# Designs tried in a protein design chat: VHH binders against NADH-ubiquinone oxidoreductase 24 kDa subunit homolog C11E3.12, mitochondrial. Part 17

Target 1, 162 residues: NADH-ubiquinone oxidoreductase 24 kDa subunit homolog C11E3.12, mitochondrial, of Schizosaccharomyces pombe (o13691)
Amino acid sequence: MKPIRFFKPENLQLAKAILARYPLRFQSAALVPLLDLAQRQHGTWIPPTAMYEIASLAGVSIDYVHSLILAYPNDFFWRPKKPRVRICNSWMCQQAAEEQGNSNWDSQCRSVATKYGFDVENTGCLGNCFQGPAMWINDKIYGVNTKEKLVDIMEALTQKKN
Short names: E, the ipSAE of ESMFold2; O, the ipSAE of OpenDDE; V2, 0.75 times the mean of E and O plus 0.25 times the DockQ between their complexes.

## First folded at step 13 (VHH; framework vhh_8cml_1)

Design u1 (from q4 with D110N; at its last look DockQ between E and O 0.77; V2 from the best seeds 0.62)
Fold by ESMFold2, look of step 13:
Structure u1 (fold): chain B 162 residues (1-162), chain A 122 residues (1-122)
Amino acid sequence: as target 1 above (162 residues)
Amino acid sequence: EVQLVESGGGLVQPGGSLRLSCAASGFTFSDYAMGWFRQAPGQEREFVALITWSGGSTDYEDSAKGRFTISRDNAKNTVYLQMNSLKPEDTGVYFCAASWGLWYDSPSYNYWGQGTQVTVSS
């Protein structure tokens, strides 16, 4: 039977390089980096096909791979993460938006994010609010001060045009 | 069609040597780890040797260490088993096998050859 394949060619080579760092018979030590690589390739979570290929490459049981994912729920996710935007509503970000003429910035951001299928929330300070209004998009902080820039980011993250 | 074809088996006296070859076709050879297994009559198929995808690492069952050497030539799609200091207990059918990953147990291997007979007898 043909093996289950998940990793794209570049990442398959990285996975094998990771495994080469560990002695044979102790390849289970490579599982955390392999799971991280799989989650990064898939975006937000580790699908079953990735779990099967990792188990196969490392010579460990699929049950062991699944148990490891469940043991580190803050690091590894086995279900799709719901996409979301968290818009900073701190005083500093509100002032930055107003200084740039972006009245109703929260409403504009919600409109754009909803068009691309994101849930939208408010949040407190995200860091360098003085660089412009800030938001979390899928757990990454962005400084965004124009609707057009937000659209560019959303298109890049979803690969949707217009 | 995937094929693994072993050759180089035969009858040899104790202390002798044999070199087994396994020619692969029908799949991307360098993507697979390779192993050798042996099976005596009435016995389970047993692990002998494993070599990683690039040939960078090898491992052996205990009795083969120091006597057997697994190697591969990815340009020729061929894996080898050099068997030195052969003993009667090495007698059996030797199988070449390919696995996506680094497995020691026979059920986990994806593709198998038909085997070549090795007989070590006075």
Scores: ipSAE 0.569, ipTM 0.835, lowest interface PAE 1.5, mean pLDDT 86
Fold by OpenDDE, look of step 13:
Structure u1 (fold): chain B 162 residues (1-162), chain A 122 residues (1-122)
Amino acid sequence: as target 1 above (162 residues)
Amino acid sequence: EVQLVESGGGLVQPGGSLRLSCAASGFTFSDYAMGWFRQAPGQEREFVALITWSGGSTDYEDSAKGRFTISRDNAKNTVYLQMNSLKPEDTGVYFCAASWGLWYDSPSYNYWGQGTQVTVSS
């Protein structure tokens, strides 16, 4: 069977690069940024063809991709105009933040993000617990354990837009 | 026509080594992840090794870890499996397979070779 293709050649390369950031057995962690990439390519929402290709590339079931989309209904059906910092609210990530001395992590992140024009939200599990606290920022999942790191990320992202 | 042709199989004593090769043709080799599978007599085909498109990452079944090495040469459209410290339980037909994505299960692979026999026996 010929594979279903959605990504433009340049985006396919980006997709593969995204997948390369994660261990082979943890490719599910790459799905969120892949979906974001697909959404950006399409412009507004994520077509079924994109879902199938993403599933195929990442080696996961289409059902899993669907479930992930359903977990973030407001994110993948409508393209946000403002950049967002989405903080993983999984137990593991929350615990990680606390253990790292960040008792008011959400508040800290909100304070930082607001200065850079980002919206801050909580999101479900991002599948990146081994690098927790996990954050979904633009098209990437980050492990962010310090306020300084968050600042660095946001500064870098702001500079790229200029 | 898509073709995957395995070679390098044979009879070897326990503790010996073999290097399998799989030559691909008829498709864009670099667009596919490559895998090795094996099938022992009376057993189901099982995953052995996987290598990503560029060869940047690899993974193995637990029994192969530390003994087997998968590699690829995209310029030659070839994927390899270096097998060291072979054991009788490694005996079987080894298949080369191509996949659009990163899969560990056999049915998800797009193209298959005919296989090469590997026999480990004293």
Scores: ipSAE 0.767, ipTM 0.907, lowest interface PAE 0.5, mean pLDDT 89
ESMFold2 (binder alone), look of step 13: mean pLDDT 82; pTM 0.831
ESMFold2, look of step 14: ipSAE 0.546; ipTM 0.821
ESMFold2 (binder alone), look of step 14: mean pLDDT 83; pTM 0.831
OpenDDE, look of step 14: ipSAE 0.589; ipTM 0.831

Design u2 (from q4 with D110R; at its last look DockQ between E and O 0.65; V2 from the best seeds 0.00; counts 0 for: pae E 2.3 > 2)
Fold by ESMFold2, look of step 13:
Structure u2 (fold): chain B 162 residues (1-162), chain A 122 residues (1-122)
Amino acid sequence: as target 1 above (162 residues)
Amino acid sequence: EVQLVESGGGLVQPGGSLRLSCAASGFTFSDYAMGWFRQAPGQEREFVALITWSGGSTDYEDSAKGRFTISRDNAKNTVYLQMNSLKPEDTGVYFCAASWGLWYDSPSYRYWGQGTQVTVSS
């Protein structure tokens, strides 16, 4: 059978360079940096094809690769995390939405974000209300004043895997 | 069509030397790690030597250490096994093989040559 290929050519070269830094009988020591490289290439998690290619390159069992991912649950993810949106409910952000004619802005944002699979919750001032309305999407603050802009952001955050 | 073609085998006295060559075609040679395996009649193919994609690292089965040297020339698509201080126990058919990664077991190698006979006898 043909080898399972996940790494782009540049990253395959880097993966082989990582493996070269470890003695041949101890290639399992290279698995953590290889898993990190795979997760970075894929975005936020490590797909099965990456796990199989890493196992193949390093000469270790797929079960060992799985066990390492599970041993580092704060660092490696084997499925996409459910993304989260926190919508600012500060008075300034509410007034900014009112100025845009969006008295039901919270509801509109929830509807859009939910369709893209985000968990939605409210939060207080995020320090960006002068550009309001503000929201925290995953780990970054955005000023979002139109439904179309929110859709653009959601599309970009869910579509980078081409 | 992928081909691995071994050569350089033969009959040699104990203590003698042979150099095996394996010419590769039909695939990107430098993408693959290369290995040599040996098979005596009635036995499974046994690991002899492994060389990384660039040739920067090698490893050997215990009895081959210090006597055998694996090398590769990626410009010529060829892997070699220099066999010195040969012993009767080295007798067998020697196969070169290609693997995507750094494996020691024969089932993990994808491409195989036809083998070349090495006989070490008084």
Scores: ipSAE 0.437, ipTM 0.795, lowest interface PAE 2.3, mean pLDDT 85
Fold by OpenDDE, look of step 13:
Structure u2 (fold): chain B 162 residues (1-162), chain A 122 residues (1-122)
Amino acid sequence: as target 1 above (162 residues)
Amino acid sequence: EVQLVESGGGLVQPGGSLRLSCAASGFTFSDYAMGWFRQAPGQEREFVALITWSGGSTDYEDSAKGRFTISRDNAKNTVYLQMNSLKPEDTGVYFCAASWGLWYDSPSYRYWGQGTQVTVSS
């Protein structure tokens, strides 16, 4: 069977680069930014062809990709107008924040991100617990354990858009 | 015509080494992740090693870790498997395979070689 292709050549390269950031066998962590990439390419939502290609590239089942999309309702059905910081609400990430001395981490992040024009919300498990607390910011998953790091990320992203 | 041709197999004593090569043609080599599989007599084909498109990342079955090294040369359209510290249980036919994505299962690989026999025996 011929591979299903959705990504433009430049985005295919980017997709592979995204996958390269994660260890093999942990490619599930790369799916969220891949879906975001696909959504950006399409303009609004993620078509089935994109889902299949993402599944194929990442070596995961299409069902898993579907389940992930369903786990983030509203995120992949329309393109957000504002940049977003999505803080993982998994138990592991929450514990990581606490262990790192970040009490009221969500509130802190919300306060900081809002100042930079980002929307902040909680999200389900991002599959990046080993770098917790994990955050989904635009097209990437980050491990963010300090407010300063969050600021750095947001500043960098803001500068790229300008 | 798509072709994958394995070479480098043979008879070796336990503790010995072999280097397998797989020459690819008929498709864009760099667009595919490459893998090695093996099939022992009476056994199912099993995953041995995987290398990403650019060769930046690799992975192995547990039994191969520390002993086998997969590499590729995209300029030569070739993938390699360096096998050190070979054991009798490594005996089997080794297959080179190409996959669009990063898969560990045999059915997900699109192109296959004919295989090369590796025999580890005293």
Scores: ipSAE 0.779, ipTM 0.915, lowest interface PAE 0.5, mean pLDDT 89
ESMFold2 (binder alone), look of step 13: mean pLDDT 82; pTM 0.841

Design u3 (from q4 with D110Q; at its last look DockQ between E and O 0.65; V2 from the best seeds 0.64)
Fold by OpenDDE, look of step 13:
Structure u3 (fold): chain B 162 residues (1-162), chain A 122 residues (1-122)
Amino acid sequence: as target 1 above (162 residues)
Amino acid sequence: EVQLVESGGGLVQPGGSLRLSCAASGFTFSDYAMGWFRQAPGQEREFVALITWSGGSTDYEDSAKGRFTISRDNAKNTVYLQMNSLKPEDTGVYFCAASWGLWYDSPSYQYWGQGTQVTVSS
């Protein structure tokens, strides 16, 4: 069976690069940024062809990709107008934040991100618990355990837009 | 025509080594992740090793870890499996396979070789 293709060649390379950031057995953690990439390519939403290609590339079932999209309905059906920081609200990530001495982590992150023009939201599990607390920022999943790191990310992203 | 041709199989004593090669043709080799599978007599085909498109990452079944090494040369359209410290339980037909993505299951691979026999026996 011929593979379904959605990504432009440059984006396919980028997709593979994204996958390379994660262990082979944890490619599911790369799905969120892959979906974001697909959405950006399309312009507004994620077409089925993209879902199938992403599933194929990442070695996950299409059902899993669908379930992930359904878990973030406000994210993948419409292109966000503003960049957003999405903080994982999984138990593991929340515990990680607390263990790392970051009380009221969400509030802290909101304060920082707002200064850079980002919206801050909570999201479901991002599948990146080993680097918790996990954050979904634009097309990437980050492990962010300090305000300074968040600032660095925000600054880097702001500079790229200029 | 898509072809995957395995070679390097044979008879070896326990503790011995073999290097399998798989030569690919008829498709863009670098666009596919490559895998090795094996099938013992009376058993189902099982995953052995996987290598990503560029060769940047690899993974193995638990029994192969530390003994087997998968590698690829995209310039030669070839994937390899270095097998060291072979055991009788490693006996079987070894298949090279190509996948668009990173899969551990056999049905998800698009192209297959005919296989090469590996026999480990004293």
Scores: ipSAE 0.711, ipTM 0.885, lowest interface PAE 0.6, mean pLDDT 88
Fold by ESMFold2, look of step 13:
Structure u3 (fold): chain B 162 residues (1-162), chain A 122 residues (1-122)
Amino acid sequence: as target 1 above (162 residues)
Amino acid sequence: EVQLVESGGGLVQPGGSLRLSCAASGFTFSDYAMGWFRQAPGQEREFVALITWSGGSTDYEDSAKGRFTISRDNAKNTVYLQMNSLKPEDTGVYFCAASWGLWYDSPSYQYWGQGTQVTVSS
């Protein structure tokens, strides 16, 4: 039977180079870099085909690969994750929104982010009070004090990630 | 059609040497790690040696270390096993095999040759 293939040719060569850095009987030490490479190739998560090819290349069981992914739940994802906005609801960020005349800023942000397919939740202080209102969008903190800026950010993030 | 064809087996006295060759065709040889396995009559196939895709790393079963050398020539689609200081316990059918990855167990290899007999006897 032909092996399951996931990696693009250039990434397959990188995967083999990663494996070459470790002794043959300790290839399990290469799994974290391999999983990272697979996730970066696929986007935001690691599909089953990648898990099987990594296991095959490294000479480890598929169960071991699954266990490793589950051991790093903040780093490796085995299904797509809906993008997320976390809106700062600290007093300083509320005050910043009120200074702009946006007494319903949280509602406006939720409406816009939901329209673009983001999950929305609140968070405490993000340390960005001067730029407030602050929000955490995916992995970056933004100071967003106009609806227009939020829309621009949402469009850039969703259009670039089609 | 994938083929692996071993050659170079024969009868040799203890202390002698043999060089096995395995010619590969029908697949991209450099994409695969290669191994040699040995099977004595009535026994399971046992791991002998493994070589990585580029030939940069090798590993051996314990009794073969220092006596056997696996090598490959990706330009010729061929893997070799140089066997020195042969002992009667080395007797068996030697198979070359190809695997996508770096495996030590025979079920994990995708392609197999038909084997070449090595007999070490006085």
Scores: ipSAE 0.547, ipTM 0.830, lowest interface PAE 1.5, mean pLDDT 85
ESMFold2 (binder alone), look of step 13: mean pLDDT 84; pTM 0.844

Design u4 (from q4 with D110H; at its last look DockQ between E and O 0.57; V2 from the best seeds 0.58)
Fold by OpenDDE, look of step 13:
Structure u4 (fold): chain B 162 residues (1-162), chain A 122 residues (1-122)
Amino acid sequence: as target 1 above (162 residues)
Amino acid sequence: EVQLVESGGGLVQPGGSLRLSCAASGFTFSDYAMGWFRQAPGQEREFVALITWSGGSTDYEDSAKGRFTISRDNAKNTVYLQMNSLKPEDTGVYFCAASWGLWYDSPSYHYWGQGTQVTVSS
């Protein structure tokens, strides 16, 4: 199936840049930020054309993209008004946090992020366990293992207004 | 008209080297990831190597790792496959292919070359 164009040229470049952050065999990890990008372009939700293009770009099945969207029903069907910090709740990421000395990681992150106007939520597996704890912040997936790093990310995002 | 034209194939002894080239035309080359596939006699076409749009990332089948190098020159609309330490099992027709996205499977690629024969034999 040939791809259907959805992304504007500038966003297509961003999409490719996002994909470039991940090994070729782990492009599925880039899907969440790609979907976020698509949602931002559309304004509210992710149209089918975006799903197909994302599937094509990332080299994954459209069914996989659908399944991922369904895994985050409150994220990709409605654009959030506030920036969000979504902490991966996979056992691997949770264990990583604990091993790194962050026993109350969610609470710590919530406390910090709230001060910067971010909503903090838990999310399902982000496919970035090798950099755990993984966090989905706006259009990117981060590996965040310190509060300081979280602060740096939030400050940078606040300054950029995106 | 979309065209992919492979060249550089030939007969080589085991341990030898070949450099394949694929010249593309008729489409925006930089918008496509490029791949190399090969088909041995009586076998299905199989993935060999993949390179991203800008050439920033590459990947290979396991048997090609360490021996083959895929590269591209977007200014020349050309993708290359440097093959070193060739083995008899590398014998086959090598195809250049273009895909909008990053795929490892043959059916997902949009454009194909005619192929170039590579024969590794003593």
Scores: ipSAE 0.593, ipTM 0.825, lowest interface PAE 0.8, mean pLDDT 88
Fold by ESMFold2, look of step 13:
Structure u4 (fold): chain B 162 residues (1-162), chain A 122 residues (1-122)
Amino acid sequence: as target 1 above (162 residues)
Amino acid sequence: EVQLVESGGGLVQPGGSLRLSCAASGFTFSDYAMGWFRQAPGQEREFVALITWSGGSTDYEDSAKGRFTISRDNAKNTVYLQMNSLKPEDTGVYFCAASWGLWYDSPSYHYWGQGTQVTVSS
């Protein structure tokens, strides 16, 4: 019935100005700048309401808009990014975990981080191996030598209590 | 209540001219792109002309290019279609329509007038 509206009034006018730069039968050329504007308004990703309004304004199919977002996966994001943990698997960190009795430390860390919704990967040396096993959580390096410390960090980052 | 009211239709001879007007009310006119469509008996409603929100750009179906001019006055909430060098194939009911975006197909237009008859007969 009523058009789906996403853009704030100021940004709606900017979107129309962007579209005015392109010939009427070539409005698909405006989609990349429009997607950038929508992502900047929303923060870090492009919600479905933005995709629908862009498609409507530009006179293109919603499928075309989706295809463009997928074609630029390093620039446009169609859902919030998952937080991630990179667990150090360097020889130094493996030795530190074994010396602390945690020979299955990688598995324990993966179980905890996954429980809190983090993507888990391995990484090389992080420069903190002498204080115990190291990991990189959302671009910050931690020395984490107990499961309890990891849980404390995960709870602080997600606001969840167990 | 949203209304689009066309006027200016009539009977003309081939080669003649007509100026259609479409008065809009009940919505923020400058927020919408505007179009003209025509429908002959037994045929689908077909695109004729499109004008952007500000009036800065226009487009036409192929046979209308060079003969028809779409324009708008956002202060008067009115869209115009100047039709010159009219041909019998231009005969039909002409509709004014409003859309949020820049669409060429009739199902994508939200508001429609009741139409005005244009007849070009030899």
Scores: ipSAE 0.580, ipTM 0.841, lowest interface PAE 1.4, mean pLDDT 86
ESMFold2 (binder alone), look of step 13: mean pLDDT 83; pTM 0.836

Design u5 (from q4 with D31N; at its last look DockQ between E and O 0.02; V2 from the best seeds 0.00; counts 0 for: pae O 10.4 > 2, placed apart)
Fold by OpenDDE, look of step 13:
Structure u5 (fold): chain B 162 residues (1-162), chain A 122 residues (1-122)
Amino acid sequence: as target 1 above (162 residues)
Amino acid sequence: EVQLVESGGGLVQPGGSLRLSCAASGFTFSNYAMGWFRQAPGQEREFVALITWSGGSTDYEDSAKGRFTISRDNAKNTVYLQMNSLKPEDTGVYFCAASWGLWYDSPSYDYWGQGTQVTVSS
């Protein structure tokens, strides 16, 4: 049974764009922002129709999508009011931050994000080590290596809402 | 041996159409996303279109949207690119590419054809 389309046309395009940034072997990295996108579209939780559509789009099993949701139980069953910046806590990303002269990267990001109304959290590996430090912001995973870049991202996101 | 063989290229006038084909062999075709890239003389290879494993989803570069259509037949191990309303700026060598994953960037693709020349000129 093919489920009814969940994503709005504009979000479907976003979903496709997200998928096209990740190899199949990094499904988790691609699926997390997809799930987030779905959650944002719905407003609170992720409907089964969204799960099936995401599975189909990503070429993964629905079981895999379910497993991923279960891996982030506090993220996808409840939608916080404030947007979140999730900083990858993988060793590689942490090392990257340090090597780039960002010894207190989390604190720096928190300081910046707070000004824009974002919450800052840590998350597991986002599978974007090439562009570390990786950050999960809204429906995208970013490589952010400077405070200025973070500001640019947040400003862009804020402007889109207006 | 992995092979991707493009065909269907040629010389057309502006506004014309071409249909490119890419025949794949030597790998499990349905396990790979397929893409089309093009390279103009003196330019870098650029993304044109991609299609997912089952053909359920497609995406295009902005300039190709509305004019180009990528499709695939997994039973025939073939990917197609229908190009309509061709423009001089579409001139270049078109490459078929296969990838285990989905990418817009050329270096991420695993297998490549030799390319087929598309020339759009009045």
Scores: ipSAE 0.006, ipTM 0.264, lowest interface PAE 10.4, mean pLDDT 84
Fold by ESMFold2, look of step 13:
Structure u5 (fold): chain B 162 residues (1-162), chain A 122 residues (1-122)
Amino acid sequence: as target 1 above (162 residues)
Amino acid sequence: EVQLVESGGGLVQPGGSLRLSCAASGFTFSNYAMGWFRQAPGQEREFVALITWSGGSTDYEDSAKGRFTISRDNAKNTVYLQMNSLKPEDTGVYFCAASWGLWYDSPSYDYWGQGTQVTVSS
């Protein structure tokens, strides 16, 4: 039976280099950096194929790998995390929305983001609210002044392109 | 087609030396850890030695430490087992095996050679 293959060639080499830093029979000490590498390759979480290859490379059980992921729930994710939007409700962003006639802009943004499966919350001033109404979408700050722009962003972010 | 072909076995007196070779083909040799296993009649295959993908680290079963040396030449797709100070207990069929990961148990190895007989007797 063939090992399950997840790592791209360059990352497979890195994984083996990580394992080589540890004495043989103690490869379990390498699992945290291996899980980090796998999550970085896949994006935001660690798929089962990565767990199986890590277990195979390190010579440990799949159950042990999974238990380690569960021990670090703020760092390692074994299922896709729900994407999020944080909408700025500072006075500058409220002013910008009101001046554009969007007195319920927060509600409009929540409706769009929720439709696309994002978790929605509010945030304070982001330090560049003079660029119009601002929001965090995942890891980036956007100045979003139209519903159409928000929809375009949501559509791009909810489609994973290989 | 994956092949692992052992050679270098034979009859040797106690205290003697023997060098086993295992030529690999049909797979990317440098992506696999390599091991040697030994099987006496009526016994299960026993771990003898392991070498990592690049050859940077090795490990041995207790009785082989200090007597056996595993090495590999990734340019020639070959793994070796130098066996010194041979004892009658070393007698058996020696198998070359390839594994994706760093496994010590025979069921976890992916590819196997046909074995070469090593007999140590006076």
Scores: ipSAE 0.209, ipTM 0.655, lowest interface PAE 3.6, mean pLDDT 83
ESMFold2 (binder alone), look of step 13: mean pLDDT 82; pTM 0.831

Design u6 (from q4 with E61A; at its last look DockQ between E and O 0.54; V2 from the best seeds 0.00; counts 0 for: pae E 2.8 > 2)
Fold by OpenDDE, look of step 13:
Structure u6 (fold): chain B 162 residues (1-162), chain A 122 residues (1-122)
Amino acid sequence: as target 1 above (162 residues)
Amino acid sequence: EVQLVESGGGLVQPGGSLRLSCAASGFTFSDYAMGWFRQAPGQEREFVALITWSGGSTDYADSAKGRFTISRDNAKNTVYLQMNSLKPEDTGVYFCAASWGLWYDSPSYDYWGQGTQVTVSS
């Protein structure tokens, strides 16, 4: 009996590409963008089949995937129309911002992102603290330590209409 | 029918080298990550090496790092394990395995070979 697969072939390739961005020992960091991909494929929310597929691909337990979804309430139950910037509100990322000389980093990022038509919100730990401050933008987790970098990312995404 | 057939095992002296091969058939080889596991007498099967679908990334058990190299040829449906600087503690049956995803644990793998014996002894 073949397991149920969720991703269509093109998205499966994309999922694998996403996983390739992370070390093999840190595939859990790829789960957020994978969930986003799944949500986009489904159109609104993330079905259980997607959760299992993601768990299988990333080599993590289904319980971990489920727990991650629960850690981001309101993120994976509907698909917003506007692109979103989710700023990690973990203590580590906040500290990183401060150490990097970015006072009022959250406010700065909100101001910039809003100008580019992005919805901005805070999110829990994105598991990317080593590149903090971390941001979840579309289907990818970024390390963003300057406003200029944020602008570059948003401009690139706007051009691609992603 | 899915088949994984290991070869290349044998007797070697400490410090020696072996190259294991695993020929796969009966499934789309490139859709699966491949791994090597080993089982010493009286021990549980343990992870040795993992390679991603395209071969772009690899990882190893700590005991294998620096000595073993996993590689694959998707055109030949074959995965390899180059083992250098072999030690007596490397003795065991080596298994090739296929997994849909990137797993380090044995039970999560979908297909298994019968294994090939590797013996490191002076």
Scores: ipSAE 0.808, ipTM 0.926, lowest interface PAE 0.5, mean pLDDT 89
Fold by ESMFold2, look of step 13:
Structure u6 (fold): chain B 162 residues (1-162), chain A 122 residues (1-122)
Amino acid sequence: as target 1 above (162 residues)
Amino acid sequence: EVQLVESGGGLVQPGGSLRLSCAASGFTFSDYAMGWFRQAPGQEREFVALITWSGGSTDYADSAKGRFTISRDNAKNTVYLQMNSLKPEDTGVYFCAASWGLWYDSPSYDYWGQGTQVTVSS
């Protein structure tokens, strides 16, 4: 059988350098850094091909690699993480939306974000209320005061025209 | 086509030395960890030695520690096993093997040579 190869050449070199920091009979200690490297290469999650190559490189079972991913659910993901929008519901952001004539702003934002496949949540003040209604999209804060701006942001983040 | 070709086996008296070579072709040699295994008639193939991709680390079976030295030359696509203080128990067919990762068990190795006979008798 041909070995399963996931890592790009640059990252394969890094993976081997990570493994070289640990004793040969204790290579399981390198798994967390290797999983982090694989997730960063793939985007936001770790595909089965990465799990197989990590297991092969480190000389551990695939089941052990999978169980380690599940043991760190806030750090490692075995399927695409669904993107999310957190809409500021502070009084200042609600006032800013009303002053712009957007009395149903929350509903408009939910409709747009849901169309692009985002989970939608509410949050408290995000620190951008002075520049219009604020929201977190994934890990970035935005001041979004028009539907058109929200659509532009969603298209850029999803690489999808709508 | 991936090939591993062992050489350097032969007949030696107890206490003698042999140097095995394994020439690799058909794959990027420096990407693979290399191992030596041996098999006596009627026995399972047993681990002898392992060397990492760059040659920076090695490990050995208990029976080989202190007597055998694995090394590699990535410029020549060759892995070596220097065997000193040979005993009749070391008799068997010695196989060179390549693995993507750092494995000690024979089923986990991806590519195998044909083997070279080592016989230790008086």
Scores: ipSAE 0.329, ipTM 0.725, lowest interface PAE 2.8, mean pLDDT 85
ESMFold2 (binder alone), look of step 13: mean pLDDT 84; pTM 0.847

